VH-VL binders against q983m5. Designs and how they scored, part 22

Target 1, 189 residues: q983m5
Amino acid sequence: MVKVIASSLRKGNVVDKDGKLYVILFAENIHPGKGTPVTQLDMRRIGDGVKVSERYRTTEQVERAYVEEREHTFLYADGEGFHFMNPETYDQVAVSEAVVGDAAPYLQEGMPVQVSQFNGIAISLVLPQRATFEVVETEPTTKGQTASSSYKPAVLSNGVRTAVPPHIAPGTRVVVMTADGSYVERAKD
Short names: E, the ipSAE of ESMFold2; O, the ipSAE of OpenDDE; V2, 0.75 times the mean of E and O plus 0.25 times the DockQ between their complexes.

## First folded at step 7 (VH-VL)

Design n03 (framework fv_nisevokitug; at its last look DockQ between E and O 0.01; V2 from the best seeds 0.00; counts 0 for: pae O 9.2 > 2, unsure alone 74.4 < 75, placed apart)
Fold by ESMFold2, look of step 8:
Structure n03 (fold): chain C 189 residues (1-189), chain A 125 residues (1-125), chain B 108 residues (1-108)
Amino acid sequence: as target 1 above (189 residues)
Amino acid sequence: QVQLVQSGAEVKKPGSSVKVSCKASGGTFSDYAISWVRQAPGQGLEWMGGIIPIFGTANYAQKFQGRVTITADESTSTAYMELSSLRSEDTAVYYCARVGYSRGWYESYYYMDVWGQGTLVTVSS
Amino acid sequence: SYELTQPPSVSVAPGQTARITCGANNIGSKSVHWYQQKAGQAPVLVVSDDSDRPSGIPERISGSNSGNTATLTISRVEAGDEADYYCQVWDSSSDHYVFGTGTKVTVL
């Protein structure tokens, strides 16, 4: 264990709090105009899955456990889970729906992901920040009617609902953030 | 204080399966991971695999891949090890153990800090 | 595959020192853990991380690790120290635990 400042913690890190290990699910540094900067940590106890939400001063020391991070490539999903391969060793691992969580609709065949492991077991995945999907439902493109800055509802090819600029038509490939499906730009490919 | 309590001894025929349970007693389930180790009569310790209960995915020793299934039920604080296609060579005491971890800066250093009492599985015709 | 070799037995008189070795190539770069197993009982962790003692383990039991040899040392041996002793590492290249071959300590 090494003590680190709370603001350095990120999703996939593991911390030791009162003799229990927690995986960080979400970390946010909050710098209010008045008051002390804080780090908000949402984390899950490894042993029983209890979720805990805590705030720390950004400079407060927290014990961090070593966790191995290894790059894998997504292969496919089935009833047994999500299957990945280490591209250097060709070892395949199954990762449960509990670990994949909200990231599931963004996985694409061949997508590189970072897998955090404890005791050889996957405990967290980090996807690329962006991924490309086709818009399958949205309002048709219109001329001269809608303010250019207004976004409209859309459904992506992976089923995710998002909002896109008015000029995006069905069939357009768009780049979105894998964290929440938010629109970034039209795909250049 | 947490103790690991295993199911009782079993006698099995070759070709059958056995499922051994490991229940946390006197507290919450495991704080980390649960590992399974067996010991044939007069022999040393042999690691079989392990699981982090909440994630449901197991890490199996290569020797047992395809024959062993390790699962957990966090609602009952119980882990299970099922070994199929039993042979007489599978006669052993089967232990579950809680995984502990080291203070290493660059590598995870794992060991087993709390052990169950063991479950004797005898495979004979 | 990574293997840990231990002497099969060590005999020691009461009050003397038992040394149990665990040999492997470059084991000094790994964290070595030790278990004591008395007849008919489950193993008990007696040393972790080369030299750390869990709570309740007497200072008479100590560990060291350098080069190609890790050593468990039992000073002022008592009859209650008679047991089998196993070393263990985690092999991160295979994601496997590796146990030593075991050493029976006999108190004469």
Scores: ipSAE 0.306, ipTM 0.730, lowest interface PAE 3.6, mean pLDDT 86
Fold by ESMFold2-Fast, scan of step 7:
Structure n03 (fold): chain C 189 residues (1-189), chain A 125 residues (1-125), chain B 108 residues (1-108)
Amino acid sequence: as target 1 above (189 residues)
Amino acid sequence: QVQLVQSGAEVKKPGSSVKVSCKASGGTFSDYAISWVRQAPGQGLEWMGGIIPIFGTANYAQKFQGRVTITADESTSTAYMELSSLRSEDTAVYYCARVGYSRGWYESYYYMDVWGQGTLVTVSS
Amino acid sequence: SYELTQPPSVSVAPGQTARITCGANNIGSKSVHWYQQKAGQAPVLVVSDDSDRPSGIPERISGSNSGNTATLTISRVEAGDEADYYCQVWDSSSDHYVFGTGTKVTVL
C-alpha cells in the first residue's frame, strides 16, 4: 500500500487502480487562475492495453506500484524493434514500436533514455526533454523578415514536421521538444 | 479461470529450431505477462524469458539471449517461444506461465500462478 | 549470482509436519514463492509473497520468511503431498527469476 499525490506522477510510473496496473503515458498539472489545480493522467492498462484518461485533484492520493526505471542508451532500430544498452551492465533491451510510439522519430544513436520495466519487460520509454536536429526543408528566408513574424513550416532531419521562426534557413540545427516536436531555439554552434 | 494450452511434443535435430505455442482460454488472456520456463529431465526449473502480449516487448534470461525469441499474437491470445541452434542439452519440458505480482517497498516481486501443461522437446539425431 | 539452497530431500510420516527450507543471505528482505510439482505434471503455485495461499490450497500448507531462511510448512502430511517443492524469488538487480534447487518430499 504506497500512495502518492497525483501531481507527483510522471510518464513511466505505474499505478494500481482497482487491482489493475496502468502505465502512465502522459501527465500534466493544470493550474487555473481560480479553482482547484488538477492533474491529467493518460494511462494504459498493462493487461489488455485499454487507454484511460483520468483527472485528479493535484493533492489526491493514488496507489503507485513501483517498477524499475533504468537509464539506457539508444543503439539502433531493426525489424525486431528498438535496441538499447544499459551503460553500466551492458545488458541490451529490445523495445517494441507499441512502447516507443511517437518517440521513435526523435531517437538518436547514443541518446540516454529512461526505460520502465515490469517483470524485466519494457513498458515505457522516456526521452530527454529536448533534442537537436537539422532543418532539411523550410521556406526561404526573405529579406526584410524579422523575428516578430509568424512561424513557418519546416521538416527536420528525422522527418518530423514543425514550425520555426522566419529567420531559420535549411541547414540550421535547432533544438526541439521530444514530446511534440515544437521549436525551442537554434542550436548553439 | 484462465487456462494455458501448449502445442504438442516435438523431436528436432541438432542445429534446427523449435517454436512452442501457448494459447490462453477462458477469460482475459493475461493480466500482466507470460513467462517461459524449461525443465531438463530430472532437473530443476530454469527461467528463459517473458513477454507482455499487448506491448509485444520481451525480456530474456542472459543464458538464452541470442537463441530465444518470445513473441505474442493478441488476436489469437497466443504466446510463442522459439529456440534456435538446438543442442542435445536443450532436451527439456518447456512451460509457459502467467505472471502474478506483489508490491514491495520501491519494487515489485513476481511469481507464476497459472501454468501450461508443458511441451516436451527432444533434440536428437 | 544469488542462489537459493534447498535440502535435496525430506522424509515424513503421514500426519507429521514437513518443513522445507530455502536459504540465502538476507532472503527475509525478498518475497518468496513456492511451487509444488508432482511427477509428470506442471508446477502449481502453493504459496505466494512469503505466506499467502492461492485459492484452493489447504490451510495445512503455510509459509514464513525471515533473516536468511524461508520455510514451507506442510502440517498433517498426506500421501498426496509427495512432490518436488521449489522456492523462488525475483532478483530485481538482474531482472531474473531465481529458483531453488528443489526438495523431494517423500511420505513414508
Scores: ipSAE 0.529, ipTM 0.800, lowest interface PAE 2.3, mean pLDDT 88
Fold by OpenDDE, look of step 8:
Structure n03 (fold): chain C 189 residues (1-189), chain A 125 residues (1-125), chain B 108 residues (1-108)
Amino acid sequence: as target 1 above (189 residues)
Amino acid sequence: QVQLVQSGAEVKKPGSSVKVSCKASGGTFSDYAISWVRQAPGQGLEWMGGIIPIFGTANYAQKFQGRVTITADESTSTAYMELSSLRSEDTAVYYCARVGYSRGWYESYYYMDVWGQGTLVTVSS
Amino acid sequence: SYELTQPPSVSVAPGQTARITCGANNIGSKSVHWYQQKAGQAPVLVVSDDSDRPSGIPERISGSNSGNTATLTISRVEAGDEADYYCQVWDSSSDHYVFGTGTKVTVL
């Protein structure tokens, strides 16, 4: 165990809270224009899977446990879970749906993923921040819109709902954030 | 890789009009907005207006309303900026730029990620 | 109208860090972008509000934004960094792109 400041914590880290271990599912540093900066942590308790949400001061000290982090490549998913391979050793690990969570739709074959293991058990994943998907459904473009027109609803090829610029049409490949599916830019194929 | 190539330098009399072209190559044209930005000698950048070719409707800076016309031809991947009633203070380098679209933390934002080489327009009697 | 104010000039020695400010009321709530313009050349996007840095832009160049001030930071400055730098926002209320007044960075 080591003490670290809350703002340094990231997804996949394991922390000790009140004598129990939690894996961080989501970490966000909030810096309001005025007020005290805080770190928002969404966590899952190791063992029973209870989810909790906590807010810390950014400089607040938190106990962090050691977790082995290794890059893996996503292979496929089946009834046993999501399968990843260590590209160096070729060892494979199965990760449960509970651990993968909301990242599932963003996994693509061959995608490099950081797998965190605690005592040999996969407890969390870190995906690349960005991924590319095809827009399969969106509202039609309307002539007369300006360059600053609002984003419109769209559905990606992985089923994720997002918002895209009004000029984006079905069939277009777009880069989105894997955290929330938000549009970043048109894919550069 | 997307490139924007502009028409050549212009010398104009006060009261006349000038039309500058901006041709895009190496990527899509219709789906990206083109903005026009000018820079007077020794001065800063000033946004004039822009257009999304597929939509066909331009937006303009208030300062240039009624005096500037921005158009686009999708078939040739070319955007145009026409400025009328030219004055000496309109002497500047005029740039076209492609507008990138992104979603930020608080709002959607737009920036110019590709620029033309610029077109010098000199207005003198 | 919304206006962005920059210092007219910043001087920095090679290897040191240059900081260019862009000031406006509550600019921290806006997405701020930065452009580099070398003499006789067109502007080049060097920083967007997004964490994704444009291709070809060195990690030495970074941006931050909070409160009433956005800042472009150029670490380990080299001669090639000498240029004019402009901040830029999109103002939703007026639907205008607004550029800062520009800052000339001189490498001593």
Scores: ipSAE 0.009, ipTM 0.540, lowest interface PAE 9.2, mean pLDDT 88
ESMFold2 (binder alone), look of step 8: mean pLDDT 89; pTM 0.927

Design n04 (framework fv_nisevokitug)
Fold by ESMFold2-Fast, scan of step 7:
Structure n04 (fold): chain C 189 residues (1-189), chain A 125 residues (1-125), chain B 108 residues (1-108)
Amino acid sequence: as target 1 above (189 residues)
Amino acid sequence: QVQLVQSGAEVKKPGSSVKVSCKASGGTFSSYAISWVRQAPGQGLEWMGGIIPIFGTANYAQKFQGRVTITADESTSTAYMELSSLRSEDTAVYYCARTGYSRGWFEDYYYMDVWGQGTLVTVSS
Amino acid sequence: SYELTQPPSVSVAPGQTARITCGANNIGSKSVHWYQQKAGQAPVLVVSDDSDRPSGIPERISGSNSGNTATLTISRVEAGDEADYYCQVWDSSSDHYVFGTGTKVTVL
């Protein structure tokens, strides 16, 4: 097991709480106006299926169970879910929509991903930290706006809505974080 | 305490399909992996595949991939194994089993702690 | 194709010790589990993670695992220990369970 801060935990992670293993079903970081930031976890005990809701300080260390991670590449999506192939063995794994979740829009054919497995069954994905997409919709660049530090709304080629600097025009390729779609930089391709 | 109860014996013709059920009672179903293991007469144990119901995705042994489908219905706490294109060589007792795990580091700790009683499937012309 | 090899049969007298081996390259790096199967019955887990005994399993049954051989040891053998025994590992390279070839233990 590795110790991780509570705020880093995501759906699909397996954690050890008092010698029992839990699969995280939902994780939310809460920053109240007063008081200590907390991480709310909804999880299910693997052994007997008991559902628990726990609050941790965001910086509190939690023991995360090692789940086997294997490199795969994204192939396609269909009615059965999202399909990935191990590039060395050619074994395919199907991952359900529930497991892929909010990562789905960032998947691109041929993208390398780490698939976390428990008993050979996919329970979570780790995408590359960054991905490149074209800006398909955003406000035209105005000379006055380039002097501002304010970001403007944009829609990426994968349908994700993000915020970009004023100088980014439609048709520009940008690098975004796959965790939250946040703008990183203009692509250098 | 959990118990796995399987459907009754089946006699099938070559080329047909069989669907065996495995109902969990007395304990948790959704977050455990349920595996299917077969045993031909006088032979050893052979793993076919498994499913974790809360994730809905199954994993299959290469030998059975394309012929076997494993599903689960959380509302009835029942797992199913369907084997198609039956041949006489598929005559066997089919077991469902709950996959247990050891606590700590998860490198190779997968075992089967609770077993169903078995379902005899006979394939004959 | 990772394969676990067991002797087909072991004969032992009551009160003596039976040893059942499970052989494979570098099996000591894996967790080995053991099942007992009596005629007409489903398998029962008797040893998990090389040497742990599930609740209800007598202390006469023990396991070990090192190098290329895992061993199930049954001391002070009783008639009720007569059964087929299977070792099992999880093979992460293929994502499947591998069972041993099985050993029939006869108590004479």
Scores: ipSAE 0.000, ipTM 0.516, lowest interface PAE 13.1, mean pLDDT 83

Design n05 (framework fv_nisevokitug)
Fold by ESMFold2-Fast, scan of step 7:
Structure n05 (fold): chain C 189 residues (1-189), chain A 125 residues (1-125), chain B 108 residues (1-108)
Amino acid sequence: as target 1 above (189 residues)
Amino acid sequence: QVQLVQSGAEVKKPGSSVKVSCKASGGTFSSYAISWVRQAPGQGLEWMGGIIPIFGTANYAQKFQGRVTITADESTSTAYMELSSLRSEDTAVYYCARVGYSRGWYEDYYYMDVWGQGTLVTVSS
Amino acid sequence: SYELTQPPSVSVAPGQTARITCGANNIGSKSVHWYQQKAGQAPVLVVSDDSDRPSGIPERISGSNSGNTATLTISRVEAGDEADYYCQVWDSSSKHYVFGTGTKVTVL
């Protein structure tokens, strides 16, 4: 453990709050005019996945734990969670459903993933920025409509809902951001 | 990171079978696909099939389906390609290659980034 | 089935530019990868995903892909560039790797 000022905290850091460990999901430093600067933190408790939002003075000291970040390759999922292998050491790491969270639908076998560990337990992961999925369902453009810049709802083959340009029909493969499922472009397929 | 080393040259009779090995060292063996590609003398590259070792699933080119078998042994980090009912037309250099990808797991980005040295298989009576 | 057509040979003088084409319907909608194979050696990946260069590949080698034609361009050609070159795509409909017919580059 080491004490750091709140303004130095960033996504992926692990902090101790009242004897409980949290991983930072989002951090923002806010300087409202002449008021006291604050650091807004959105965190997930490591033990049970409870999400909390906290504010600290930017200069307030917070206990931070060291975490190890390493590339792994996604293998499979089972009742114990999601399993990854370190390509250099062949060590396998299990990541809980709570940690994988909304990233789960984007995982594909063989995918490289950055995994962060604390005390041998995986606490966060970062997927490749983009992934390709087929559009399974969407609403067709109304005949005579000239709303070429209006996006329409779509459902991807992994079950994620997104918004796509009017010209994207079911069966089209699209590239989306893994962070939020947002449309990037039509896939080359 | 990963290196692929193949077994030595083979001389076989028509009608027999040949089993070529491809041993991986360094990096991950189990989660990356291993493809087999052959090249007849003076000819181009021809994909035969591939396997993802952790899943044990193999995919074969139509031309070879029914007489090629691709397997993997994770304990020895070795992939195998067995071709049966050999004909003189099967005389070729056989390569194993690791499948890589540029941007995560997108099917249209699949390429072969690490290649074995090749194994010459000669089929003659 | 989906086929990639390359010219069988390209001759180029040292210092000049060699262009190797890879033709197929709507190949611009696919990612094209390129391999260099010198006599008696295994293929080496020289361009991935249309235009990305693996580490160790000189900047003289570049790729492009649009419409019905992908192109591998070798600028300021050297004797060491003499080799066979193959383009490759993944055909998702058949679940197959498709290689081009190959182009022999001769530096005269």
Scores: ipSAE 0.000, ipTM 0.432, lowest interface PAE 18.4, mean pLDDT 82

Design n06 (framework fv_nisevokitug; at its last look DockQ between E and O 0.02; V2 from the best seeds 0.00; counts 0 for: pae E 15.0 > 2, placed apart)
Fold by ESMFold2, look of step 8:
Order: sequence, then structure tokens, then C-alpha cells
Structure n06 (fold): chain C 189 residues (1-189), chain A 125 residues (1-125), chain B 108 residues (1-108)
Amino acid sequence: as target 1 above (189 residues)
Amino acid sequence: QVQLVQSGAEVKKPGSSVKVSCKASGGTFSSYAISWVRQAPGQGLEWMGGIIPIFGTANYAQKFQGRVTITADESTSTAYMELSSLRSEDTAVYYCARVGYSRSWYEDYYYMDVWGQGTLVTVSS
Amino acid sequence: SYELTQPPSVSVAPGQTARITCGANNIGSKSVHWYQQKAGQAPVLVVSDDSDRPSGIPERISGSNSGNTATLTISRVEAGDEADYYCQVWDSSSDHYVFGTGTKVTVL
């Protein structure tokens, strides 16, 4: 445990608040034109997954726990969770659905993922920023539409709903952001 | 598949205590809360309390506060519930259950996705 | 203090539909979970988060939740559906799990 200022906290850090441990899911430093700068933290309590949102002065000291961060490779998911392998030792780590959260549909076999562990227990994941999926459902390509006229609804092969440019047809492989499924570009393969 | 295996049935005298164990196997232990729920003969389910193993902190339903102690041992993946000052109305089946999560940022959703087989505790004079 | 009220029993003929209600003030703003308990057995989760089914639960078992009533619906009832059914919420004001009063489903 080390005291740090609130503004130094980032996604994946673990903090002790009132004797309970929380993993940071989102952190934002807010510097208003008037008043005191604050750090907004969205956190998940380790153990039961209770989510809280707290605001701290940016200079307020907070207890931060040590976490080990190591790259792993995603293998598969089953009823016990999401399974990852350390590519150097071949040891496997099971990560609960609560920890994986909204990232679950973006996981692909063989994907490199940064796994943060606290006392050997996986507490957070960081996926690659982008991943490639096939568009399985969308409106047919409209003749005469410009690429910038409007985005249209689409469903990706992982089930995620997103919006794509009008020229994208079903069967097209697209690159999306793993944070929210937003379209980046057509896949180059 | 995750399993919760509880200790065997017990017969106890009024005024004594009982300690029921709940061993988790085939899955993760310390990242999930364990709840204890009892069911008297012919009655419904009654939540007693639970523990978050990584914190070692237990919460108790008000009805049982002062009589129940819930603990966990991470090294053996085992949770324990001890009920003291037993009375005949404490005759029930005692279940442990693992608390699962729902996917929602705006509401925390907690359900019991895995249940132990139950432990019958009979309090007889 | 937050109480979930269920009818004590529901009788239904095979092949018909059973509807089990779970009533509470503004329950539609909460996530409701449902458990099936067959005689002599531990409860089994059959619906989570109002309408989600765990793997292995048939589509003929479904849930809904709005206003002051959550409902578990069992279509095409079979003899094997005879059980006690409980609804459950998390009550954040008390930090308690709250179970409904229970409904015995009898298949005629």
C-alpha cells in the first residue's frame, strides 16, 4: 500500500477506501475555470463488484495497492469464466465475468491482453485498442450514397451493435474500437 | 463448473452452537461473495448474511446480528457460518450460495448463481 | 423493510401457462432474479436480471418486470415444473438480499 494523490490514479489501479478494495474503471481529472480541481473515479469493489462513483480533490491522498501486470493470451470462455495463459510460463489464469465486464464480446482466441493481478487474483484487463470483426447484419449498400452522408446500424460477428459507413456490406471485415465497438476502418486483410 | 460442498447434517441441543462449512471447488473463491440462506421446514428462504473473502468482512441480516459469525479461509477456499445460542426455531436447512454479477453500470445486480447442497441442522431438547 | 409478495400457490394443468407474480413498490426499478426449488433440493437460478436465462434453462421459462410487478412465466407446463419459486432483489437501502414469500406451483 502507498499513498498517492488522486489525480495520479488510472484505470486498473487498486485503492483502499475505508477498509475496502476497489479497482479503478475510469478516472477523469476535471479542472474547472472556477473552483477546486477534482478527480472523478468510477470504481468496482473487489469481491462483490459493487460499483461506486466518487469525487476527490486532485491533491487528496489515497491508498493505492500494488498490482502485478503481465501480458496473457486469451484462450476461451466457459461457465467458470474467461481463461488466459501466460505465454512465457504456460500457466493459466481464470478471470471472472465481473472483471471482464463489457470487454467480453471483444475477446478473440489468441488475443494479447494485459492482466492486472492483486495477490495472484485477476482484477482487471486491458485489451488491444482495436479488433477486427465481420459485419453480419446491416442495411444493403445504397447506390449513390456518399461515404460521409450518414452512418447506418450494423451488427458485428461478436453480437455488438455499432454504426458503419453506408458503403459497408454484410460480410465485410471491419476494425472497431474495443472500448465501445465504434467503427474505425475496413480491415486491410 | 463451480461447486459448493457443505458439511453434513447436525443435531444440536438448545443453547449450543453450530458451525457449517462451505467449500468451493472448480472455480474462483476470493473474488466472489458467499451468502448464507436458511429455510425452516415448510418455510421460505431467509438471508442470514454473507462475506467478501478478500476483505474478510461479513455483513449480517439484522435478525441474526449478535448470534451469527461468518468467516472465510482463502487458503482452503472455505466459508464458515456459526450460529450460537440455538433455539428450536433454528431447525432449518442452511445453504451457502455464491453471489454472481449482472452487467450494468447504473444498477448493481446481485443473484446467487451457485448453491451448496444444504446442511440440515436440527435443534432438539 | 422491503418486502416481496408472491401468491402462495398456483395450480396449472399440463401444457398450460403458469404466471407467478412478485409484487413490491416500484419493483420495476430493480433487477429481479428467480429461483426454482424442487422438493428436497437446493434452489436453482432460472432467471436473472428480470429476463435473462442461465444456460440450460428452456425458453418456455421467461421473466418480465415493470411498475410494481415482476412476473415469471412458465409456458407449456410439464410435471417437472412442479416446484417452489422465489423472486429476489438486492435492497441497497438496507444492504440486504430480499427473497419473495414463495409460490408453490402445482401441476394438476
Scores: ipSAE 0.000, ipTM 0.478, lowest interface PAE 15.0, mean pLDDT 84
Fold by OpenDDE, look of step 8:
Structure n06 (fold): chain C 189 residues (1-189), chain A 125 residues (1-125), chain B 108 residues (1-108)
Amino acid sequence: as target 1 above (189 residues)
Amino acid sequence: QVQLVQSGAEVKKPGSSVKVSCKASGGTFSSYAISWVRQAPGQGLEWMGGIIPIFGTANYAQKFQGRVTITADESTSTAYMELSSLRSEDTAVYYCARVGYSRSWYEDYYYMDVWGQGTLVTVSS
Amino acid sequence: SYELTQPPSVSVAPGQTARITCGANNIGSKSVHWYQQKAGQAPVLVVSDDSDRPSGIPERISGSNSGNTATLTISRVEAGDEADYYCQVWDSSSDHYVFGTGTKVTVL
């Protein structure tokens, strides 16, 4: 454990609050025109997954715990959670749905993922920003429509809703951002 | 090697419009975003907006929303920036820049790696 | 709006080290890029992603970023390093590219 100022905290950091450990989900420094600057932290308690929101003075000292960050490969999901493997050691770790969160639909077998662990417990994930999926549903394509035209609604193979250029048809593989499912480009398979 | 060549200097009256061009050569055009950045005399750099030619859609800085139009022609590898309702405060050198990127396994980083030579636009009565 | 603050000027003697700071709330969580602009010229990318150096940029130019401050370091400063330097980030909340206020480096 080390003491750090609240304003230095980032997403994925682990902090001790009142003898309990939390992983930071979101951190923001707020400097109001009037008043004392504060750091807003949205956190998840390690163990039971309870989400809490706390505000600190930016200069307030907080106990930070060491977190190990390592690249893993996503293997599969089951009733016990999402399973990842360290490609160097072949060790596997199970990650709860609470930790995976909204990233779940974007996980694909063999996908490299950065896993943050505290004492061997996975507490957060970082996915590649881009992933490839097949378009399974979309509006009919019109020949001659330029890419400058408005995007049309589409559904990806993972069930995520997105918007794609008019020339994209069902069956086409596309690259999307894993943060929000937004279209990037046609896949280069 | 990618190069961006901009159109020549412009002198405009207040209330008029100016359209600056930026032609790319020596590399791919459609898949890279083009940003427009201006610099008033003795002042810093200010981002105006950008476009990804292949998509044809542009994004704009809030300050210029409704007054600036950014377009691209893939066939000629040329991007355009049109600024309307010109004011004296719009006097500046306008730059186009290619938004390049570096890739890691988990994210992309975007920066302006190639710049045009700049276009001076002078707005005066 | 997200704002990047730089010192207006930095003076350095030849052979010494110049440090240019770029301050903003939690800038350490962002990818910071640096541009060099010599008088009458267009900006040139000199550091990308906090500390990555583009091809052709000398090793004596480096970058770092942590906490609320990013720093461009120019070691063994030469007369040719005299220029304006700008930090830059992409702000996801506003979808804007944001430039710092700029720093004029003068070689004494």
Scores: ipSAE 0.000, ipTM 0.526, lowest interface PAE 13.2, mean pLDDT 89
Fold by ESMFold2-Fast, scan of step 7:
Structure n06 (fold): chain C 189 residues (1-189), chain A 125 residues (1-125), chain B 108 residues (1-108)
Amino acid sequence: as target 1 above (189 residues)
Amino acid sequence: QVQLVQSGAEVKKPGSSVKVSCKASGGTFSSYAISWVRQAPGQGLEWMGGIIPIFGTANYAQKFQGRVTITADESTSTAYMELSSLRSEDTAVYYCARVGYSRSWYEDYYYMDVWGQGTLVTVSS
Amino acid sequence: SYELTQPPSVSVAPGQTARITCGANNIGSKSVHWYQQKAGQAPVLVVSDDSDRPSGIPERISGSNSGNTATLTISRVEAGDEADYYCQVWDSSSDHYVFGTGTKVTVL
């Protein structure tokens, strides 16, 4: 048994709720300015596919189940889905768009991912928390702006739209969160 | 209570393909894993692959990779197994079976708890 | 690949006990499942997770698993127990079902 706080749970994790196993399809931490932070989980029961939406306090403990998680590297995508290779065995697995979901734009050739399996069948995919992409489009910073400038829109090399600090120019590589595309920092390349 | 009903016997020529169906009734179909197992005359059981309909992905035994395709249609509660480039050695009874599992905190263990009646496929010239 | 070895046949008199072994390196670390297959019929799960009996399976049928050998035990054997028996594990290293070679049980 492994108990974890609700806010640590991510898409692809498997949790035990009332003796049943659920795969998390969506996880969001909601932090109000005042009041209790909550974690919203949308999950699907393994075995009969029942969908459940639950809210937990971010610090509430939830039982995380062990499932087979195997490291793979992303190869390519085509009409059959997303293709990954186990770097140790060289076995390839095709994962459907339903399983990859919102992670699809963040996949890069050679990226290590964790594939969760039930009966050898991929049921969820977990990317590294951070990934590096080039900024291909962003607005120029206004000459007269003060030091307290707001973030500006940007488009990453993977097509995802994000917001970056005013000093980030096109061509700059930036680190973003794979969960939501949010800017973390400028890459130290 | 789930029942699995398979399509009828088939006789095929070498080099052709066969597609066997497995229709589920009396239970939730879409999230069960369905496995396909064959048995040549007088021989043992050989696993071919499986699918979970709601995830749309399949897992295949290495021996059959590239020759077997397993699909499912949730609207008809039916799983399919198609085997191509048939040889005389593919003559066998083909079974579909529902996957059951036991949980531990370290790993899952899988078995087959409900079986279809089997479909005899004969490959002959 | 991981392989499960069973004796090809076991003969037993009615009322006696039949024991069917399933051998493999460190099989006691895996969960072993057992199927009964009567002539012309589909297999039936008779033991899951080493020793659990599915509903409807007689108490006379039991299983155990330790070290390098799993065993299916059929006590007070009846003519209706005559069948082929297969052990099975899931090999997580290959994501593959592994079936035993099968044992034909004949009653007398």
Scores: ipSAE 0.223, ipTM 0.668, lowest interface PAE 4.8, mean pLDDT 85
ESMFold2 (binder alone), look of step 8: mean pLDDT 89; pTM 0.925

